# Designs tried in a protein design chat: miniprotein binders against p40896. Part 16

Target 1, 331 residues: p40896
Amino acid sequence: MLMPKSVALLRIRYTLEAALARGFTTVRDCGGAEGFLKAEIRQGSLNGPRLITCGHAISQTGGHGDLRSGALPASAFDSCSCHFGQVGVVADGVPECYKAAREEFRRGADFIKIMGGGGVASPTDKISNKQFCDDEIKALVDVANSYHTYVTAHAYTAEAIQNCIKLGVKGIEHGNLLDERTAELMAELGCYLTPTLVTYKVMGSDQFSAFLGPENSRKNTEVLYKGIDAMKIAQKKKVKICFGSDLLGPLYGYQTQEFRIRGKVQTTQEILLSATVTPAEMNGLGDKLGQIKPGFIADLLMMKSNPLDDITILDEPESNILFVMKEGRIY

## First folded at step 10 (miniprotein)

Design u29
Fold by ESMFold2-Fast, scan of step 10:
Structure u29 (fold): chain B 331 residues (1-331), chain A 80 residues (1-80)
Amino acid sequence: as target 1 above (331 residues)
Amino acid sequence: GSKVRITIYVLTPELRELAEKIKEALKELAKELGAKVTVEIRVENGIIKLEVTVDSPEAEKLAEEILKLLFELLKELSEE
């Protein structure tokens, strides 16, 4: 008989193959994908996007990554996403934070993901909760710096974002409640913002809101409402913006709808740069990926129509992509 | 149909040289296949748009040969 973990791994294969077919030649996983998956993709054993991984997201006890007693449909999310087993690990105090970050690098992580504030899908925290003390965040940043990489933080509120970036955190995931002062500081410090609006739109629909429960549905509505305004503020202050979806399991197929949502705030060129040049730069690959230049890796899409004329053609990849090339191979 | 349009976007500024190499390769292919191939180069928002139209009863087969040629040309210009 096939173990549940084996079934989950097989379904992750389909999720990754589908992401490549939708035009994503590189994907940054912000929790749950193990480092060994990168080797399988590099060797051609799995036809997926190039993976940049953090391993487990590191959380304080009772924080957003502490999913003990969580009310998620575990089999639906775990079996159809890049998450393998637990999304997060819990670490409290400076020594445990050092150990947790080092353990993720031992398992093949390319960067460190932390929970810097509360979230929608965690059972015990509020979205307004600032998470980790300053010394814990400093410890995590110190480990990442010693590996010549970065820490990115899940954070929604201005307070949580400012706390993280002042302590050396390079990236912010979500940022739905950031304010103008926070965006100015992010730009000054050269930080990256990855908005993930499609996640809140999908999870806030009648079809999926029941899975969150009443308190988490309320948190979801709060972050969705502010998300577009936060992106306008970040764009105005020239924050470096990356492309992301933060979709789990069976919802990963909605990933491309983020292009249409971004069109409310960004120009088509800005959206394309946020999905190519800017994330390559963030991950130390700006001289290898994100552009069609001699000496760059041969990742490209051939399209039937100009995405600069209409960004929404990227929401319909099956009808608009002629082929996807990754490392010189057609998929 | 008998007419197929292929659009190629070169997203890096100042890659007119690449567009010209593609244009010359397509001229050579059209000559070999006896096909009516129209190539237009436009610049939109700093992006070079290369639009190839194939007008032939065999347009779909010819489009496939053009894609193969472009694929090999791009591989030669990029890292392995």
Scores: ipSAE 0.000, ipTM 0.326, lowest interface PAE 11.4, mean pLDDT 74

Design u3
Fold by ESMFold2-Fast, scan of step 10:
Structure u3 (fold): chain B 331 residues (1-331), chain A 80 residues (1-80)
Amino acid sequence: as target 1 above (331 residues)
Amino acid sequence: GSKVRITILVFSPEARELAEKIKEALKELAKELGAKVTVEIRVENGIIKLEVTVDSPEAEKLAEEILKLLFELLKELSEE
């Protein structure tokens, strides 16, 4: 992030407060949220959703989380400064992977995020690039297992997804290019898929395509085009599906539009379960969150109209939400 | 009078039992407030769908009071 720390802090506070106001009582951050924000929310000094964090996404050199251009020296990130909202850290080889994962847990991470394949926003990789060797992924999974949690991976292609889940990765972010065989394997292994369709829809619009540039716009079109088909395949094969947006910076305000996009593939009930019960289960909170039941935390959304009849009312929170309750307190 | 409709979705494996408890509490509240309150409860696959319609010249105020009581009831049920 190329923003001054003080401005970045003010913007993340706004982003978190706005997310709660839009009806999100818990948010899983897949790279960039610092542990102090989680503590501040828990202590009540910051109004926002409960945060589940991974710290930095862990990437190989030249991988999706390596944001250095090909012209920058290898030392560009060595010891210059800590940039607020820096989403990635680079680790190569088994020892560095152990160290990187342990550092994230030391900083308060709840799970580990890795870059298992290429993506849209990184400057030097391709969507088809499989990232990390098997021993590196095994090391990251070993650390997560020792903390009784999981590794989730950014991955688009069937090859990258299969490689990750066969090595013990529990979650896949995006998965826009998965095939039927890969979905069958995901279901068999009890893996979770978090599609993020709204980010590609929004970033592919005329007003926001300038963020990506020509090469990344081509990547974006590929993943957007296949995303709906991937969702249909995942539903058919009974993959466990979570809710996500993957929206960056000024685009965060569009996160609720994911409900509308999901309505093209999932029933309203399936969408609501993907935003409540299923992610709670994934994060070891299935006995505490996502349901109204004795012993559960009192997180509730009250609306003026019925989302079961029209999922798109969730896209209009200002006009449709009456109250948001988090931990028994009305906001 | 003004009409206010409120929809609440609750995910619970004990949905039927919880829905009946909520229904009884809402009937008691309607009686106490002297408001014309209608409650439609549908339970499907562990999801409770509650639709509450308040019909009164003071519907906005009464709806707010109903919501506060319902939140308190749901909180008590989840925390037990």
Scores: ipSAE 0.000, ipTM 0.297, lowest interface PAE 12.7, mean pLDDT 73

Design u30
Fold by ESMFold2-Fast, scan of step 10:
Structure u30 (fold): chain B 331 residues (1-331), chain A 80 residues (1-80)
Amino acid sequence: as target 1 above (331 residues)
Amino acid sequence: GSKVRITIYVLDEEARELAEKIKEALKELAKELGAKVTVEIRVENGIIKLEVTVDSPEAEKLAEEILKLLFELLKELSEE
């Protein structure tokens, strides 16, 4: 059964307001948020972070974004037919990739998200599986370049990452199996890495690990243990690193725990830059967001104590944030 | 209850002049309210840290006035 429109709007309103209260004045959505949500927040109809959206994540048939079971016919794919619950679309071949990317921009997308490799959520798309052929990725990149923006890819393995970035993909989501050579190439090409360690930490906890099942628990363990090492490699090779959580639905409240996890690998300054300056630059907003200087948008957090001394205070926003300011307005 | 510490980060060396303006405005406000306010500016790894300590029986009310002043100054710098 589909959720009534009014109930879906209330859920979205709560999620957006809660994210802002946790200190996030800008959020990049990597699948599911539609362009109209950006307009409502900009116009003041909804309180929440400024949204940077991709619309639907674009996947090949049988790829990580293809949520249909293997037994369903091709025509059975449905992004849940809910205005607010849509995550992915399927496109195969160069013409369909052009059409899919253009459709997302028509819907108000700021960038394009693709599935460049397998994931932990699907047992049928192995982590090591390369997704899309080179011409399909080139088509998606070509459309993004035509709109003066970028493609970012879900990818875990060195092979999947190298394939994507050599074809013009600018961002990599996750990257838990990154190696030294791949990190060097990412730095050379000016690519961005957004690690999402908290999702594996939360899903691997005693509370949630039972729900993954044995195959997905194996995948989760593989990417979790490699994730910290991958971040150390990326830091050493001076890869541009952004902040992310990859948490959905009821788990979204755990997003601030990523600050604590990052503290095992990065300095507090590196973490703060990854959550402010670096993602602003990635999204073409480096001259408007992420710094306190004349001409910049007035987004900032007032803290009771210094996060440079203890990054974990950002993991307890209700106790440690004095106020959140977005566009000069206190929330 | 009589002491409140507020820390402000200025990420960019180019915004250092703003930190000095905030410091001077806070000193004037402290004098007007008869409160003991100390303001320290430190530079750590390219981040300017402005730390304000308020020592007053009305520390909470004074903190509210400090936040209003900061809000006003930051609005003057925003593009929106």
Scores: ipSAE 0.000, ipTM 0.221, lowest interface PAE 16.5, mean pLDDT 73

Design u31
Fold by ESMFold2-Fast, scan of step 10:
Structure u31 (fold): chain B 331 residues (1-331), chain A 80 residues (1-80)
Amino acid sequence: as target 1 above (331 residues)
Amino acid sequence: GSKVRITIYVLSLEAREFAEKIKEALKELAKELGAKVTVEIRVENGIIKLEVTVDSPEAEKLAEEILKLLFELLKELSEE
């Protein structure tokens, strides 16, 4: 008999193998992936993308990462669910923030994820609510800098984004309410934006809209279109843009639809760079990943047709990918 | 004979220099295989487009062999 935890591990295994088959040779996890999964993939015990992990997302009490508030993207799962490990931890005050960040590095984290603002769909924290005080964010950034890495923040509003990046936060996840002034500041400070538009599109579809209800479904659609506008602003101001989906569990299979959505705002070259070179640079791997050239790790895709001519072929990986190679091995 | 076209897309910020080395290796390989092989390379903003056309009665089998050799070459040019 399979215990609930055993079932969760089998689902994670399937998800990782499927992501690799869809063409993702490296994936950055922004909450919940444990260091043992990263080690098992590295050692070849599990087939899947190379994992870059943060461990737990760090939240203030009552913030977006506080599971007791029910506001996390993964909070659609019951508190009794064993689908994967805890995605968030709570820390208040400078000493707790130092301790929380150090604990994540002790567990094998590659970077730190914080909740820098509220969630758009959550009833428990408002999107406009400031999360963490300045000294708390500075403490988290200080720890990340001491490990020669970065802090990335969940943030939607111009206010939350500006607050985070002025305090040394390097990355912003989502950013759907970004304005031109904030984008200019992001570009000036060399910050990275990772939009996750596909999550709103998928959740707003007829297949999944029942999970949101009418109120949240309407807000979800508004957030999608605001996010598309934010991407246009970010492109115009030359913000460094990475590729992301923010999809969990069974919805992870829709991650490739992000290529199609990005095609409305970015050129095919810009999209490909956002999925390869730019995230490699963000994670200190620009000398090893994202390009095929001497001295780089042999991660490559062979395609039936040219993604430069039509980016949407990456949204049909089963039909269009001939081979996936990771670390010189064909999968 | 039948024709088979193989198209490969490679991202490299040193694309032009890298593309020339790949092209030369493929020309040498084509001569050794005795096949009518055409190699065209386009480089745009760090993206290399390699088009290999095989014109031979055994084009499908030769195309498979060329694909394997291309992967081996790209692997050799990259650090594992």
Scores: ipSAE 0.011, ipTM 0.407, lowest interface PAE 9.0, mean pLDDT 76

Design u32
Fold by ESMFold2-Fast, scan of step 10:
Structure u32 (fold): chain B 331 residues (1-331), chain A 80 residues (1-80)
Amino acid sequence: as target 1 above (331 residues)
Amino acid sequence: GSKVRITIYVLSPEARELAEKIKEALKELAKELGAKITVEIRVENGIIKFEVTVDSPEAEKLLEEILKLLFELLKELSEE
């Protein structure tokens, strides 16, 4: 959808201010957030969460981040790759992977996001498709390690997850088809899992079924229940779990529903840790964020009621949040 | 006067020290504002539970000031 730049900027401002008002003082963007937004927030020109960014998600040709239809020739690459606000970049072979990862860091990325497997909502790939060869993943991990940060991968299946983490990938986004062996390996290697259950619930709801069609609504519901089972396995095997929503555009407002969904499979303490301490640790900020103690940045959320008694109050932020403080300033 | 009660939960490894600082600051605030403020503080597993009761005709405004004070105290602890 083509919007005038001024209107698009107002929508972005609203979205970021609303996320902060919902209690999110830091958010990690897994593809598409532009460096100027991060800079404007840091400078105080824009009110919003502190942003941790990856720039473009890196995909192989025909992978989850390659948005070209199967009918488009390879020469259409020029048209697709130059679109404003593009979330992904395509890289094939070890040299291109080195160059793509280094380019994202040159542009101010804090970590690298890759497409390690197929997805539910892409034109040409299947969930079961393994993406990137081992040498390509090693190249991406090598670059991230040289910048003292990490690679995180979009991956659903046990096969895709195991392939990525054995090659040094630190984080897995989604993981809905994870099994016990994979969870054991993730725990052994100290990997992080960020489930995004709310996206499947929202997209499968009556409100959005008309836009996605009944087939996609059924897929989203199935993937949601598989993801809930994966969460139980990950929790049992003590995998480090972070908080995420994977919601974009008009759906971003539903992000707090993830707290409610997590409440079916995690304790309230586990959920709160997954939204504070664990993601801070993952992003090298464990000594600065996620706890209230001397030397930490003053990011604080004050609520009327105890989320430990009922995690769903975090899904009612307007009724339950008294104040949000970010870097010592009340918003 | 009107009576307002609110419960506040704070996660902190320094829970006991923070709780004592907050208690003293709230006593000073009550003295300055001439209001009757009762604070019950419980600490369990690094979680601080504050139950604040304000007995004053301006209870809503005083509660807002108490919340601002708590945020400033948490900020000071974080900086220390």
Scores: ipSAE 0.011, ipTM 0.388, lowest interface PAE 9.5, mean pLDDT 76

Design u33
Fold by ESMFold2-Fast, scan of step 10:
Structure u33 (fold): chain B 331 residues (1-331), chain A 80 residues (1-80)
Amino acid sequence: as target 1 above (331 residues)
Amino acid sequence: GSKVRITIYILSPEARELAEKLKEALKELAKELGAKLTVEIRVENGIIKLEVTIDSPEAEKLAEEILKLLFELLKELSEE
């Protein structure tokens, strides 16, 4: 990012405070959040959601986390910090994968994020591309297991998803092109799916299509149309589903629209569980977060109206949230 | 009017046990606030439906104060 650190920090502060005000008391960051932000929120010097972080997303050369265009030389992806616009690191081969994952834990990561397939935002990869070889994924999973946590993968296609979960990957981000067999396997293996439908809806609008460029706009359209069908398949096969948006920077304000989109596929109860109980369980916090129970952390929302009757009230937080409580404090 | 109703839904796998604790705690809160607060709790399919009716000439002004008290009560029950 071509922004002074102080200005970028002020914008990040605003974004985090606004997310908490929209009702999110915990957020899992799947690439780019700095460890110091987590510490400042914990200490109370910055108001925001509790952060669960992975540091850099780990990508192969030419994969989804490799943000260099085909026109840039290999040296253009220097070893810069994940600070303020550097969301990924590139690792090729088993030794580099071990080192990359260990570096993220050294930096305070709670889990590992990998790019298991192609995506919309990366300039050189295709959605259909399977990424990393089996030994590379095994190396990344091995490191995560040694830290008693998990690997989650960005993956859209049945091939990429199956490859990842058969090798011990616990979570799949997006999954817009999964099929019934893949969903059955995910349920069998106890994997978690985090769909991010709102990002494709927002990026597919006329207002934002220019941000993606023509090839990425085509990729976006492909995943958007199939995303709702993928959600229906995942629900039918009883895959564990979490709540996510995958929205970046100024688009983060649209995150609550995901509740409305999910209402096309899930019951209101299923949506609420996907935003509370299920992600807490995924992150090893099922005994601390996501429920109103003795011994649990007091993260609570007080609403004017019942989201069980109308899930879209969560897409209108300013009108419908009376109070947000995080760790027993009202915000 | 002088009457406001607040409905709260709680998703809890231990809904029955939690409902009993909430009922007892809200009974004490109603005692503290006198006849101004009526509380009804129903449990169906693991979901707790809590209805609080505030009957007072200042019901809307008291609603926020009562909601803060309910919020603190839910926090105390979680901590215990």
Scores: ipSAE 0.012, ipTM 0.450, lowest interface PAE 8.7, mean pLDDT 77

Design u34
Fold by ESMFold2-Fast, scan of step 10:
Structure u34 (fold): chain B 331 residues (1-331), chain A 80 residues (1-80)
Amino acid sequence: as target 1 above (331 residues)
Amino acid sequence: GSKVRITIYVLSPEARELAEKIKELLKELAKELGAKVTVEIRVENGIIKLEITVDSPEAEKLIEEILKLLFELLKELSEE
């Protein structure tokens, strides 16, 4: 992505402030948010959620995070920079992977995001492609471990997920093609799965189908339903499940619709735990966040009605939230 | 007067003592504010449910005030 930094930062600010208003007191950003935004939020200059960031998502050449078209020569990379903007950076080989991960930590990242498999949005890869070699993933995990944090991977297929988690990757984003054996391995290794079903539902809606065309709209619907099945498998095998949306830019406003989609597979209590306790544990904050206890940070939602009776009230925050409290301050 | 009900859910059985402290605080506030406030604590499926009913001509305003005071209590009991 080739976007002026100032424009990207203004959009991220709006997105974060709106997320807090929708009831999210902590947000994990899997590519695009800069570490310095954390200081602005802490100081109250930005009325956003507590921010957990990875900086740039790290991709191999031709992988999901490489947003160059196949028509662009490799020399264009050298002329523009070693990365093409705020979302992703390209690294090949063990030395570049070490350097890329260390650079993200230098810039204030809390964890490392990698592209462990292909996706639908990148121009030159396939969903079925396993990305990075084992030594590259080991290098990225080694750096994250030295900072006492984790690597999470974009991955759809059982093969890509297994490859990542066997090499020490802690989290999987999406996982729409997860199978039972892979879910068992995730549970055994203590891995976290963050499904992002709302992305496919929103992109497949009538409002956005004109941009995708009929074929891509059908594909997005297929990926949505495969993802729902994957969640059923993950729950059956007791995989730790977090809450996410993977929505970008103006679509971020639809993030709360994920609660409604999750209601097809999870109980209301399971959904609430996936949005509070489980992600706090994943990010080393299980003793500070996600529960109402003495010694915990005072992040709270007060609702007009009970989300345990009807999870879809969280899909309508403007009508159902009385107060959002973050760190003892009402917003 | 008009009646307004607010329900607070605590998802941890370990937080039962906190729920009792909240109940006692709300009783003291009801006494001080001259409002008729009823507080019930129930445990359902491992979830602590705290139901607050306010009976007052200014019930909605009083509930907002009670929630602000409840948030201040939670802040005081929590580390930031």
Scores: ipSAE 0.010, ipTM 0.388, lowest interface PAE 9.8, mean pLDDT 75

Design u35
Fold by ESMFold2-Fast, scan of step 10:
Structure u35 (fold): chain B 331 residues (1-331), chain A 80 residues (1-80)
Amino acid sequence: as target 1 above (331 residues)
Amino acid sequence: GSKVRITIYVFSPEARELAEKIKEALKELAKELGAKVTVEIRVENGIIKLEVTVDSPEAEKLAEEILKLLFELFLELSEE
């Protein structure tokens, strides 16, 4: 079902304002947010977190970002249209990959997001399917390097992760089927992992399993059972870990529950670093964000309770946040 | 009331140096306000626990001034 543009704009405003109120002063969007939203937030026309965006996620034909039904002819489609809460573009071959990545930067992207493997919500792919050939990934990485930024990839399996990072991909989203060998390689190459455990918990619940359908619910359950183990492997091998939720549309309100889930694997200090210092470094902002130091942007979270004693207080922002400060302004 | 307690938790990997600056600024404010303000700062694993107790017939108004000073101090640190 198509959402009227005016309703979509109202929803994104409330979503962004709510995220800021929950304590997030900077958010990285891994598909669908337009670059113009960054300007509106910077100008103060829209209240919300500072946005770091990739524009459209880039997918091969039949890959995780290709949400077209199998009945639609290729000639009826020029770029991926979002219908199920995800905005992607389809690119095949080196020239199309160059063009797609350059187009996203022209539209204001800060980094490039690609689909390096299959996923839960894709209609035609499997979790185990490797996506893009090596030359296509190299093309996307070359463009990102020319803009002094990075490529991050959606990938679950050790095979897909290794393929991407050996070709210069800097970030991995999800990584639920990560093994020790792959984690060692990620650490050696200085790669970043952004686990998104809360999305599998909420989508795997009885309330939401019907939304995915039986085949996608099985995929979801597979990644759920391995997610905690993958996090432990990544911590043990000293992979750089960022904070993320990967929640769809109305489920964005469950975003803070990720802190509770991370508490099963990480210390409270490690979780706080994964939500502040580490993602700032990943995005080239380690000298501007994530710390309270001379010369840094004044983004602060002032709390009534000590998150070191109980990380779950971050799941209860209304009760525990005294003030959220972004760029010296209290919200 | 005559007494207000403000407890603030601030996460920063460089918490100790920030805590020292906050401590100095708040002790100076407490001195200017007399025995009306008590300040306690603790740092553990990059988290600053700042506890300010204001004992005054104007406790609410003084607490507001202290919060404003903290805001200004954080802005000053980002500028520095």
Scores: ipSAE 0.006, ipTM 0.352, lowest interface PAE 9.9, mean pLDDT 74

Design u36
Fold by ESMFold2-Fast, scan of step 10:
Structure u36 (fold): chain B 331 residues (1-331), chain A 80 residues (1-80)
Amino acid sequence: as target 1 above (331 residues)
Amino acid sequence: GSKVRITIWVLSPEARELAEKIKEALKELAKELGAKVTVEIRVENGIIKLEVTVDSPEAEKLAEEILKLFFELLLELAEE
């Protein structure tokens, strides 16, 4: 959790290079990636996927992005450090929300990430907690709209999701507890859902459940159980679905297991579209990325076998990827 | 005229042979297509750079055919 920035940078460099080697030519970072990494990758000084970033995830006091324990003083937040730098920032009230969102764009953010509900990893919140008031969410959405981009929200419950999307939030991360009515509304409003099932599978394993403790272990079990059913509901209602893992640090290596998990609820074609075309469209890059055709950026994956026949070969990248090409460069 | 350029960088000595095979295959393809297709290979700072340029009034249409054939050639070379 606490390490020098130079050591953290070396570890993130390894993580990004490894992600590219596993077949990811573009990644959307939902909190913690430093803006200068985007420039270094673009210049070719660092090998890694193209980065789409939000800077810090914006959270209310006591919300999912507030990593201070209940025993820590309010001033402790500024001293927090992590593997990828500071992942969250706390903002309360309309003026602070305007300022926080504008600051992220000043630092080079491509979109805004907010904590719209509770989560598993936060020390003081519950999954059922709705976060931010309506005026705070409206302020964040207003700033994103002025930059011609979007707000995406961490949210699990139907209540939190509906509240966010009715106020103009475009994307929902996780969404494990959404219901049919909420999925209908998401489809009607053209919202995007990014399920992250592998994170609950990994965190629910014997070695990691010990670190969650009883309360967070219960939260994790609840979201894992409902996540697969939520995806079935979202597909039935034709919600736009993107690919994600929500894995951090050393656990990022397990991100390809999401392909295998998705295979239980989606067709191989649906999974591949969720990892290529759909996220490109969400990020305003549908005319440049996600397809192999003239005029598009030359990002492609050469496989030993056809993933349309067996999606699980993407969960064995070392054995099945011949090479990864990003912007015409072979890795 | 219309031009489409594809640049391929290969980062290891083992990939030198692959880059040369791709270059050979693309030159033969250019000959068969009857289009002005240029394939150049350079070594810069230990990195092998292969650059493919298609120059034709129909460059975009020809580039689509070249991309299809490029992937077929890569599959064939990998099997060898």
Scores: ipSAE 0.000, ipTM 0.189, lowest interface PAE 12.0, mean pLDDT 73

